# Designs tried in a protein design chat: miniprotein binders against q53ft3. Part 95

Target 1, 195 residues: q53ft3
Amino acid sequence: MFGCLVAGRLVQTAAQQVAEDKFVFDLPDYESINHVVVFMLGTIPFPEGMGGSVYFSYPDSNGMPVWQLLGFVTNGKPSAIFKISGLKSGEGSQHPFGAMNIVRTPSVAQIGISVELLDSMAQQTPVGNAAVSSVDSFTQFTQKMLDNFYNFASSFAVSQAQMTPSPSEMFIPANVVLKWYENFQRRLAQNPLFW

## First folded at step 10 (miniprotein)

Design vd9
Fold by ESMFold2-Fast, scan of step 10:
Structure vd9 (fold): chain B 195 residues (1-195), chain A 97 residues (1-97)
Amino acid sequence: as target 1 above (195 residues)
Amino acid sequence: SDREQLIIKAKMAARWLRLALELARQGNTEEAKLAIEFAIRLLRRIEELATTPEEEEIVEQAIEAAQEALQLLEQGKPDEVEEILQEAIELLEELIQ
């Protein structure tokens, strides 16, 4: 249902479900992370009247994670970018993940997504410094990124009939993904405004 | 409170089942199955939160209906799930009231 992206790392699309309405992504080596993108895959929407609250945690001085609310994703706003550099575990703020007893590796941070009713989400206040200020720019960036990936990958698509006659599985050539990644990173380095 | 959480989870489960019904009508069988699975996980939690015999009975019936709908979709019988899913939704609405 959800994806999580950190610049320079492979995208994660398989969240761990830790409760009936709660999902987490692990972020190893969190001290090197400045921004995290959380998005819906488009495979299934939220039911009407529901959305996702996005949380972040990393280990405090005792190795215990404390969750901080970063923002939200909804059917109308299915992606969000958050700046997590400078954040620290929030010394006991109340949140939906607070009652969970999770044993964590000290070097691993987490993104949590809590699926909630929209009226419950409307009453919550994210930490003020986490959300990227230009939501429209982020939406445009995400759409262009997805369009670029789709167009690049589809240019290499072959039918089952064009593959080796006896494959039991469909395959995507690894070099197609690598070439897209390299091209996108190169263009971002040359002109960040191209997106 | 347990009662407040039960009502919130029941509202969410009903919304997942309504989505499943619409997805099944559209022929999106695999997505409909996922929506029912989300509802069943919520129903299992509601079962833990139920404190009265009336609540327990309604939740058990809703779980059975959702599981039956999931089985029918797995068997390639999407046309048979509408009545079953609607029954489960109505049971949840009874919990909410």
Scores: ipSAE 0.790, ipTM 0.922, lowest interface PAE 0.6, mean pLDDT 78

Design ve1
Fold by ESMFold2-Fast, scan of step 10:
Structure ve1 (fold): chain B 195 residues (1-195), chain A 104 residues (1-104)
Amino acid sequence: as target 1 above (195 residues)
Amino acid sequence: SVEELEKRIELLLRYIRYKLEMVKRWYELAKKLLEQGKTEEALLALQFAYRLAQRALRLAKKTLEKAQELGLTELIEEAQELIQEIRELIEQIEELMEKIRESQ
């Protein structure tokens, strides 16, 4: 349902489902990470009145997770960019992962997504410094994100000769992905806030 | 204390009702997706509904057992009603999944 992207790394699209409504992405070597993008894959939308609360966790000195609310993704805003540098010593309010007492290796952090009713999400307050508002930082991260996404999408490209008969599958020509990438990159250079 | 345990059971029943509301919304999405001919997406929505409903049922059954051990008659009745509602919804989900399966 969800994807997670870190600048300079391959996109993750296979979240670990830790509960019926909870998903986790592992972030190894998290101390080198400044920004994370969380997005919906478009495979299925949220039901009416539901969305996803996005959390970040890092292991404390005892290896215990410290969860913080970063923000939300919804059908109306299916992607979000978060700055996680500087969050490592803080803590958020309530979080649905509070009962999860999983000890992890010192260098691995997690992004957690909890599918919830919008009314429930409205009762929660994200940490104030998680949202990316710096134009320069945002533009640099987005450029790297675009490169990673294009590389990921291109890794699935096959020639017609390599295609097995699969009448239920849809295919997108590689040149369409390239055109989108080039157009989006050009627009970013003109106005980083264009979307 | 019995009073403290009673309060915990009440909170657990509220939590289960909260989850049941999400099950209903996933089920409603599945029906809408089927109307649009989006069969595979509908099956995914039904799978989310099904897994949530099964978890809610397991929690409701454990809650019922706890209420029965403590002799809390009103909470026993509430838990039984909730279990029945969850079971009916699971049956609806399974029936729709089977109809989709048969039509493929």
Scores: ipSAE 0.655, ipTM 0.869, lowest interface PAE 1.2, mean pLDDT 78

Design ve2
Fold by ESMFold2-Fast, scan of step 10:
Structure ve2 (fold): chain B 195 residues (1-195), chain A 104 residues (1-104)
Amino acid sequence: as target 1 above (195 residues)
Amino acid sequence: SVEELEKRIELLLRWIRYKLEMVKRWYELAKKLLEQGKTEEALLALQFAYRLAQRALRLAKKTLEKAQELGLTELIEEAQELIQEIRELIEQIEELMEKIRESQ
C-alpha cells in the first residue's frame, strides 16, 4: 500500500505489517538520512474518511524507541516529504585525554504508518522538534503499536483440532508490484516531484 | 482498583467501536471497487476489513470476559451487543468474498 524513499537508496515498497492497520519501514544507517519520502503506491486508495499518520522512530541511549509524529498521507495528498535531520540524537561528549577512534555501531530507525479515521488524525499535531511532552505522546504510540502487534499475533492462534481451510486467501501478484515500481522509477527519472 | 478496571473496559469498548467504523469503511470501499470491475482491489479491501474485524472480535471477547469477572452487568451487555454486531459484519464480508470467488 505504501512506499518509502531516501535519496541515494533503493526505494522500499514492502512495508512490514505489524498490525491490521499499522505498517513499518526500517531505515538502516539513519544518521546519514536528511529527508524521507512516504507515499501511497496507488494500487488501492484509503476508504473515504481515512488516512495514514506517519511516525518516525529512533533508538535512545537505552535502546528504547522514541516515536514522533511527522505528518500525514491521504487520498488528496498521497505523498509527503519529511526532514528528519533535526530529530536525530546529538553526538557524544569529548574525552579529555584525546579522542579514540571508537567503532560506531549502525542503528536502525523506523517509519511507522498508522491507518486512521481522518477525524482522529485532525486532533493530532505533528512535531518538528524533540520535546519532553512530544516524546511522552509518542511513547503512547509505541505502546499502542506493541499492543496491536501482540493482539495480532495471538488472534491468529489456532489449534490443530480447530483448523479449518480458509474460505479465501488473497494475494497480490508480484508482477503488479514490479510493474508499479518500474513505472515509478521511470516517472521519478523524468520529474523527481511527480508524486 | 475495580473502578480503574471499569474505566479500562469502557476505554477498550470505545477503541473497538473505533476499529469497527474502520471495518465498515473498508467494506464500503470494496463494494464500490466491485461496481467498477476492480475485483482484485476489492478483494484486498475485503482482506483489510476481515483481518481488522477478526481482531476487534477477539478483543471484544476478552473484554467481555473481564466484564464478567467483575460482575459489571451494563458493560457485559454492551460487550455482548458489540460482539454480535462484529459477527454480523464478518459474515457480510465473508459472503461478499465467497460471491467473488464463485464468480471466477
Scores: ipSAE 0.689, ipTM 0.879, lowest interface PAE 1.1, mean pLDDT 74

Design ve3
Fold by ESMFold2-Fast, scan of step 10:
Structure ve3 (fold): chain B 195 residues (1-195), chain A 104 residues (1-104)
Amino acid sequence: as target 1 above (195 residues)
Amino acid sequence: SVEELEKRIELLLYRIRYKLEMVKRWYELAKKLLEQGKTEEALLALQFAYRLAQRALRLAKKTLEKAQELGLTELIEEAQELIQEIRELIEQIEELMEKIRESQ
C-alpha cells in the first residue's frame, strides 16, 4: 500500500505489517538521514474518510523506541516529504563521553504508518516542522532519478591503485558527486521549485 | 472502584466501534472496486476488512466478559449488539470473498 524513499537508498515498497492497521519501514543508519518521503503506491486508495498517520521512531539511550507524529498521507495528499534531522536525540551525543557508551543501541529508526479515520487524524498535532512539503509525482520521479544516477555513477568508482592510464578520459572525484547529490536532494526536498 | 471499571469498559466499547467503522469503510471500498472490475484491489480491501473485523470481534468478546463479571446490564447489551453486528459483517465479507473466488 505504501512506499518509503531515502536519497541514496533503494526505495522500500514492502512495509512490515505489525497490526491490522499498522505498517513499519526500517531506516538503518538513520543518523545520516535528513529527509524521508512517504507515499501511497496507488494500487489501492484509502476508503472514503480514512487516511494514514505517519510516525517516526528512533531508539533512545536505553534502546526503547520514541514515536513522534510527522504528518499524514491521504487520497488527496498521497505523498509527503518529512525532515527528520533535528528530531533525533543524537544532538545530545555531542558530549565528549558519547563515544564511550558501553551499551550499544541499534542505529535503526522506523517510519510507522497508522491507518485511521480522518476525523481522528484531524485532532492530532505533528511535531514541529517535520512536514516539509507535499510531494507530487514529478518530485517523486526526480528523487528516484537522483538516486538512480548516484547509484549508477558510484558503481564505477575505483581507487587510484585500480586506475589504468587513459588520456582520453576525464575523472571526477567520487566525493564531489556525493556532495552535489546531497546538496541537490536537500534543496529539492525543501523547495521542489528551486530549479 | 466500579465507576473506574465501568469507564474502562466504555473505552473498550469505543475502540470496538472505531474498528467496526473502519471495517465498514474497507468493505464499502471493496464493493466499489469490484464494480469497477478491480478484482485484486477489491480482495486486498476485503482482507483489511476481514482482519480488522476479527480483531474487533475478539475485543468485543473480552469486553462482554468484563461487563458480565461486573453485572453492568447496559454495557452487556451494547457488547452483545456489537458482537452481532461484527459477526454479520464478517459473514458479508466472507460471502463476497467466496463470490470473487468462484468468478476466477
Scores: ipSAE 0.647, ipTM 0.869, lowest interface PAE 1.3, mean pLDDT 78

Design ve4
Fold by ESMFold2-Fast, scan of step 10:
Structure ve4 (fold): chain B 195 residues (1-195), chain A 104 residues (1-104)
Amino acid sequence: as target 1 above (195 residues)
Amino acid sequence: SVEELEKRIERLLRYIRYKLEMVKRWYELAKKLLEQGKTEEALLALQFAYRLAQRALRLAKKTLEKAQELGLTELIEEAQELIQEIRELIEQIEELMEKIRESQ
């Protein structure tokens, strides 16, 4: 039903169903992940009045998952990009002494999707800095345009195994779109006039 | 305490009703997809409805058992009504799945 995309990795389209209404994607080596795209495959829509709540989890110091609500996907908004870099508490240490004393928990995070009624979803508050980052109204507008373009383009992402030959169609690797998006967002944050 | 257990049973019954609403919506989607000739998609929707309904039924039966242990007559009655409603939905789901199977 759902897909998950991370820059530099093959798209995942086979979520693990952990409950009747709950699906997860594993994100190994999650410390290197800045953005995650979650989207509907188009195989089946949600029923009227239903949608998916998107969560991110990482292991805490005891190895227990810590879940955070990132946002939602619906029939009207079937894809979304989330910035998770600000939600992680991990940091790299290259000092030999520090590395020797690091207790490393497994570096596997998860994206969770819970299928719910829209009424209950509307009452939930996502983590504030997961979906949007902006300074003024121009930056906000530009960020929304970037998100919309990226989400639209990423909704067509498929794995190599799922590609069907079509000489008249052109495909853009999702990683290229994500890298452009990240570079543009970074440049916009540093200088809104760089365009 | 008995009062805390009673409130827990009431919360479980509300949760079961919430799930039952989701079952009904998946079932309605399945019918609409079938009308559109989207048989594979309809079967997927029915599969979601069926699994949710079966879980709701198991939870409702456990809730009934707990209400009976505590002698909570109103909650026993409520749980029995939910079980009956869930069984009727499961029957409708199974009937539609069989109809699709017959049509190949």
Scores: ipSAE 0.702, ipTM 0.881, lowest interface PAE 1.0, mean pLDDT 77

Design ve5
Fold by ESMFold2-Fast, scan of step 10:
Structure ve5 (fold): chain B 195 residues (1-195), chain A 104 residues (1-104)
Amino acid sequence: as target 1 above (195 residues)
Amino acid sequence: SVEELEKRIELLLRRIRYKLEMVKRWYELAKKLLEQGKTEAALLALQFAYRLAQRALRLAKKTLEKAQELGLTELIEEAQELIQEIRELIEQIEELMEKIRESQ
């Protein structure tokens, strides 16, 4: 139902369903992440009067998860970009020797999506400044998203000699994907809001 | 206290009604998608409706047991009504799933 994208990483399209109405994406090495995109895959819309509340979570100093509301996705706004760099806990070192070079093990944060009635969603306010409003930032991130998609798709390219025919599968030539990518980049450069 | 326990049961019943409303909306979406020929999306919507309805049913049965232990007649009746409504909705979901399977 949902997808999650971090610039420079492979897109995630297989959320872990942790409850009937709750989905989670893991974000390894989250300390290096500034922005996250959450979007609907288009396989199914929300029912009338329903939407998804988007949350960000990381372990606090006691290992307890802290969930923060970032915003929403709905049928009318099926994608959103969020800035999470300002939401991470432990801004400064807890130790007097904060300058010490401490090797940290990779930590995992999570993006959570809760499917809710729109009336219920209206009762909560997102964390301030999480949603990205700048056209320039959005355009730059969109370009990185396009690069990520093209790299992901092309990683599955095989020569015609290596293909095994399957009547239930469709194959798209790599050059068609490239032409779509080039056309989208050109349009985006001319008018960032064309889509 | 009994009064505090009664309030807890009322909160559980409210949560069950909330989930039931979501089940109904998923079911309505499934019917609309099926009418549009979007069979795979309709089946996915029915699956969400089904899983959520089963969860609502389990919570409703648990809530009924708690109300019965406390002898709260009005809450017992409300829980029984919700259980019946949820069961009827599960039956409708299953019937639509079977109808789709038969046509494939």
Scores: ipSAE 0.693, ipTM 0.884, lowest interface PAE 1.1, mean pLDDT 78

Design ve6
Fold by ESMFold2-Fast, scan of step 10:
Parts: structure tokens; C-alpha cells; sequence
Structure ve6 (fold): chain B 195 residues (1-195), chain A 104 residues (1-104)
């Protein structure tokens, strides 16, 4: 139902369903992520009066996940971009040579999507700095992200004749990516806030 | 203590009714998708409705047990009515899923 995209990384389109109405995407090495895009694939819409609340989670100093509300996706706004760089700063010691540190603590953050009634979503307050506020910056970022993603993805396109079956690999049809890209650019040109 | 437990049961029933509302909306979407000839999408909507309804039923049954333990007659009746409504909706979902399978 949903997709998750980080600039410079492969798109995720297979969320883990952790409850009947809850979906999660893993974000490895989240300290290097500044922005995340969450979007609906378009295969099925939300029922009337329903939408998705988008959350961000990272492990706290006790190793427990802390969930923060970033915003929402709906049929009317099926994509949203969130700045998470300001949210990932938690408790921890900083060292001048952190990149050269021998001790490595891998961290994985998560994007969560909770399918809810719109009336219920109206009672929730997103974290103040998560949503991208400037339309111009938003449009520029989105264009660069789409261009880089499309060019990168298309460089790995193979015909069915060249495919070797692999049980651990997932493939996304190139025509679906192209159509999404074209539709997104067209809508962005007409209304930068359509998502 | 009893008053606090009564309020907790009332909250659980409200949460179950919330889920039931979502089940009904997924079911209505499935019917609209079928009218549009979008059979695969309709089946996906029914799967969401079905799984939510089954979870709502399990939680309603547990809530009924708690109300029965405390002898809260009004809440017992409310929980039984909710269970019956959920069961009827599950039956409708199953009937529509079977109808779709037969037409394939």
C-alpha cells in the first residue's frame, strides 16, 4: 500500500505489517538521513474518511523505541516529505573523531504508518520541525530526488530474458516507476503542495 | 477499584467500536471497487476488513469475559451486542469474498 524513499537509496515498497492497521519500514544507518518521503503506491486508496498517520522511531538511551508523529498521508495528499535530521539528536557522547571510532554501534530507525479515521488523526499533534515548510525548497529537493532516483533505478533495468530468479530479491517494474515519476512531476508543476 | 475497572471496560468497548467503524469503511470500499470492475483491489480491501474484524472479535470476547467476572450487567449486554454485530459483518465479508472467487 505504501512506499518509503530516501535520497540516494533504493525505494522500499514492501512494508512489514506489524498489526492489522500498522506498517513499518526500517531505516538502517539513519544518522546519515536528512529527509524521508512516505507515499501511497496507488494500488488501493484509503476508504472514505480514513488516512495514515506517519511516525518516526529511533532507539532511546535505554534501547527502547520512541515514536514521534511526523504527519499524515491521505487520498487527497498521498505523499509527504519529512525532515528527520533534527529529531535524531538524542542522548549520547560526541567525539571529534567519531567517524574513526573503533567501537561501532549500528542503529536502525523506523517509519511507522498507522491507518486511522481522519477524525482521530485531527486530535494528534505532529512534531513541529518534521514537515518541510518552504514550497520552493520542497520543490527543488523533490525534483533532485526524483531525478537521482529515476536515473539510478533505470541504470539497473534488465529485460526478463536477462533475469536470474533469486528468492531474496524483489523487483519493481520499470514502467510503474516511470509512470509514477511522470505523474508526480506533472502534478508538482501544477501544484507544489499536491502532496 | 471496581469503578476503575468499569471505566477500563468502557474504554475497551469504545476502542473495539472504533475498529469496527474501520472494518465497515474497508467493506464499503470493497463494494465500490467491485462496481468499478477492480476485482483485485476489492479483494485486498476485503482482506483488510477481515483481519481487522477478526481482531475486533477476539478483543470483544476478552472484554466480555472481564465484564462477566465483575458482574457488570449493562456492559455484559453491550459487549454481547457488539460481538453479534462483528460476527454479522464477518459473515458479510466472507460471503462477498466467496462471490468474488466464484466469478473468477
Amino acid sequence: as target 1 above (195 residues)
Amino acid sequence: SVEELEKRIELLLRRIRYKLEMVKRWYELAKKLLEQGKTEEALLALQFAYRLAQRALRRAKKTLEKAQELGLTELIEEAQELIQEIRELIEQIEELMEKIRESQ
Scores: ipSAE 0.719, ipTM 0.890, lowest interface PAE 0.9, mean pLDDT 78

Design ve7
Fold by ESMFold2-Fast, scan of step 10:
Structure ve7 (fold): chain B 195 residues (1-195), chain A 104 residues (1-104)
Amino acid sequence: as target 1 above (195 residues)
Amino acid sequence: SVEELEKRIELLLRRIRYKLEMVKRWYELAKKLLEQGKTEEALLALQFAYRFAQRALRLAKKTLEKAQELGLTELIEEAQELIQEIRELIEQIEELMEKIRESQ
């Protein structure tokens, strides 16, 4: 139902379902994460009048989870970008994930999605600076992501003269990566939400 | 006090009704998806409806036990009504899943 994207990491599309209405993505090495994109895969919509509340959790000094509400995803707004750098502690056990008392690995943060009625979601207030929902901000994040991937992939480029025979290893021409990058930039410029 | 325990049971009943509403919405989505020929998506929606319904049923049964322990007749009746409604909805979900399976 949901996907989670962090710049420089593989996209996650298989959330762990921890309750009938609660889904979690694990984020190892969370100290290096600045932005997270949460989105609906488009295979199934929310039922009418329902949506998802998006939470971020990191372990405190004692390994206890600290949950903060980042924002929402709905059928009308099926993707959202959140800035999680600089967030501080402070969520009570009354929040959906706080009530579940899930023990976490000290080095792993989580994105949580709680499926709720829209009326219930409307009564909640996200952390002030977490949501980055403007198209321009999303485009900037996506461009940075593209640049990071292209630079990373290109760092492995070798000339044909430098290649050694290896039947079990596959290679992709650098030109294919460049063409993908250029095509994606072109599509993104025309419609930032094309994907 | 009995008054405090009664209010706690009333809050549990409200939470059950909230969950039941979500079950109904997932079920309605499943029917709409099926009408659109999106059979696999409809099955997924029915699976969500089923999981939400089972959770609502478990909570309702626990709430009934609490109401019975305190002899709160009106709340016992309300909990029993919710349990019956949830069970009927589970049957409808299961029936639709079976019909979809047979037509594949």
Scores: ipSAE 0.688, ipTM 0.877, lowest interface PAE 1.1, mean pLDDT 79

Design ve8
Fold by ESMFold2-Fast, scan of step 10:
Structure ve8 (fold): chain B 195 residues (1-195), chain A 104 residues (1-104)
Amino acid sequence: as target 1 above (195 residues)
Amino acid sequence: SVEELEKRIEEALRRIRYKLEMVKRWYELAKKLLEQGKTEEALLALQFAYRMAQRALRLAKKTLEKAQELGLTELIEEAQELIQEIRELIEQIEELMEKIRESQ
């Protein structure tokens, strides 16, 4: 039903069902993770009036799970991006020679999804610093990436008069970059998931 | 103590009704998917309904035993009604799953 994605890792599409309404993904080496994407596979929708509450859990110093509500996925918002870097405050191994250097913290965190009635979900408040969880947030992030790319590419722009002959180099007209940016931005506005 | 236990039974009954509502919604989705010819998706929805219904049944039976131990007549009756409703839903789910298997 659900998928979980971390940049640079293989996508997980096989959640462990730990209860009739509870699903879990393991996140090994979670200290290197800044963002997690949770999404519905599209194979089966939620029934009318139902959705999924998304939780994050990491082991504390005693190995006990600490669960925090990140946000929600629904038929209307079937994917969400969560920032977890601020939620996994580590206190150990900051001194290379100190006793703290031998204190072991398990490196596996979990994403949990609880299937619930929408009315019940509406009464819950996600952790504030994890709130990147919407298509709007993803659209804003993608727009910023597009802006970054356009600015980066434009910083290399030279007029035709400034070009020197070089058979090993390829040149792209600056207006082609602008046209691509405008086209992609238009398509993104029509459908944030068109790509 | 008795008042505290009574509140816990009432809370358990609320949780059971909550799960029963979700079972009904999964079951309705399964029927809708079958009408659309989405047989495999319907089976998945029925599996969610079935697993949740079985959990609700186990919780309801435990809740009934607790209510009986305390002699709480109204809560006993409420738990029995929920058990009957859950059993009827489980039967409907099983019948639909069996019909799908036979047609494959």
Scores: ipSAE 0.677, ipTM 0.874, lowest interface PAE 1.0, mean pLDDT 78

Design ve9
Fold by ESMFold2-Fast, scan of step 10:
Structure ve9 (fold): chain B 195 residues (1-195), chain A 104 residues (1-104)
Amino acid sequence: as target 1 above (195 residues)
Amino acid sequence: SVEELEKRIERLLRRIRYKLRMVKRWYELAKKLLEQGKTEAALLALQFAYRLAQRALRRAKKTLEKAQELGLTELIEEAQELIQEIRELIEQIEELMEKIRESQ
């Protein structure tokens, strides 16, 4: 039903179902994450009058999850970008002593989605300014994603002289990647919501 | 206290009724999707409805047992009515799921 995207990482489309109406995505190495995109895959809409509440959790000093409401996704707004920097363990805390022996629980956070009635969701208040609603902010994030993808893909470019025969491998010409990148940027400039 | 236990049972029944509202909405979506020829999406909606309904039924039965132990007649009746409504909805969900399977 849902997808989760972090810049520079593979998209996750297979949420773990932890209850009949609750889904989670694992975020390893979450301390390096500034923004998370949560979206509906389009395979099924929410029923009328329902939506999804989006939560973020990280392990506290005792290894227990601390859940925070980030915002919502609905049929009318099926994707949302959230800033989680400043919500993560340690960013808002002040410790007078240095943290020695910090290697304990793996740095794994979670995005949780709870499917709820809209009436219930309206009674809840998201933490801080986690939701990024402006088109400009989303466009900037998308542009960075595009740049990172293009740079990553192009780093594998090799000349024919460097290729070794392998019938089981498929190769994509660098010019095809560049063409896709240019077309995407052009379309994004014409309509930021085209994709 | 008995009053605290009564209040807890009332809260459990409200929670179950909330889930039942969600079950009905998933079921209505499934019917709408099926009318649109979106059979796979309809089946997914029915699976959500079914799983939520089964959970609601289990919770309602446990809540009934607690109300019976405390002799709370009004809450016993309320829980029994809720169980019956959930059972009827599960039957409707199963019937539509079977209809979809027959058409595949």
Scores: ipSAE 0.703, ipTM 0.884, lowest interface PAE 1.0, mean pLDDT 78

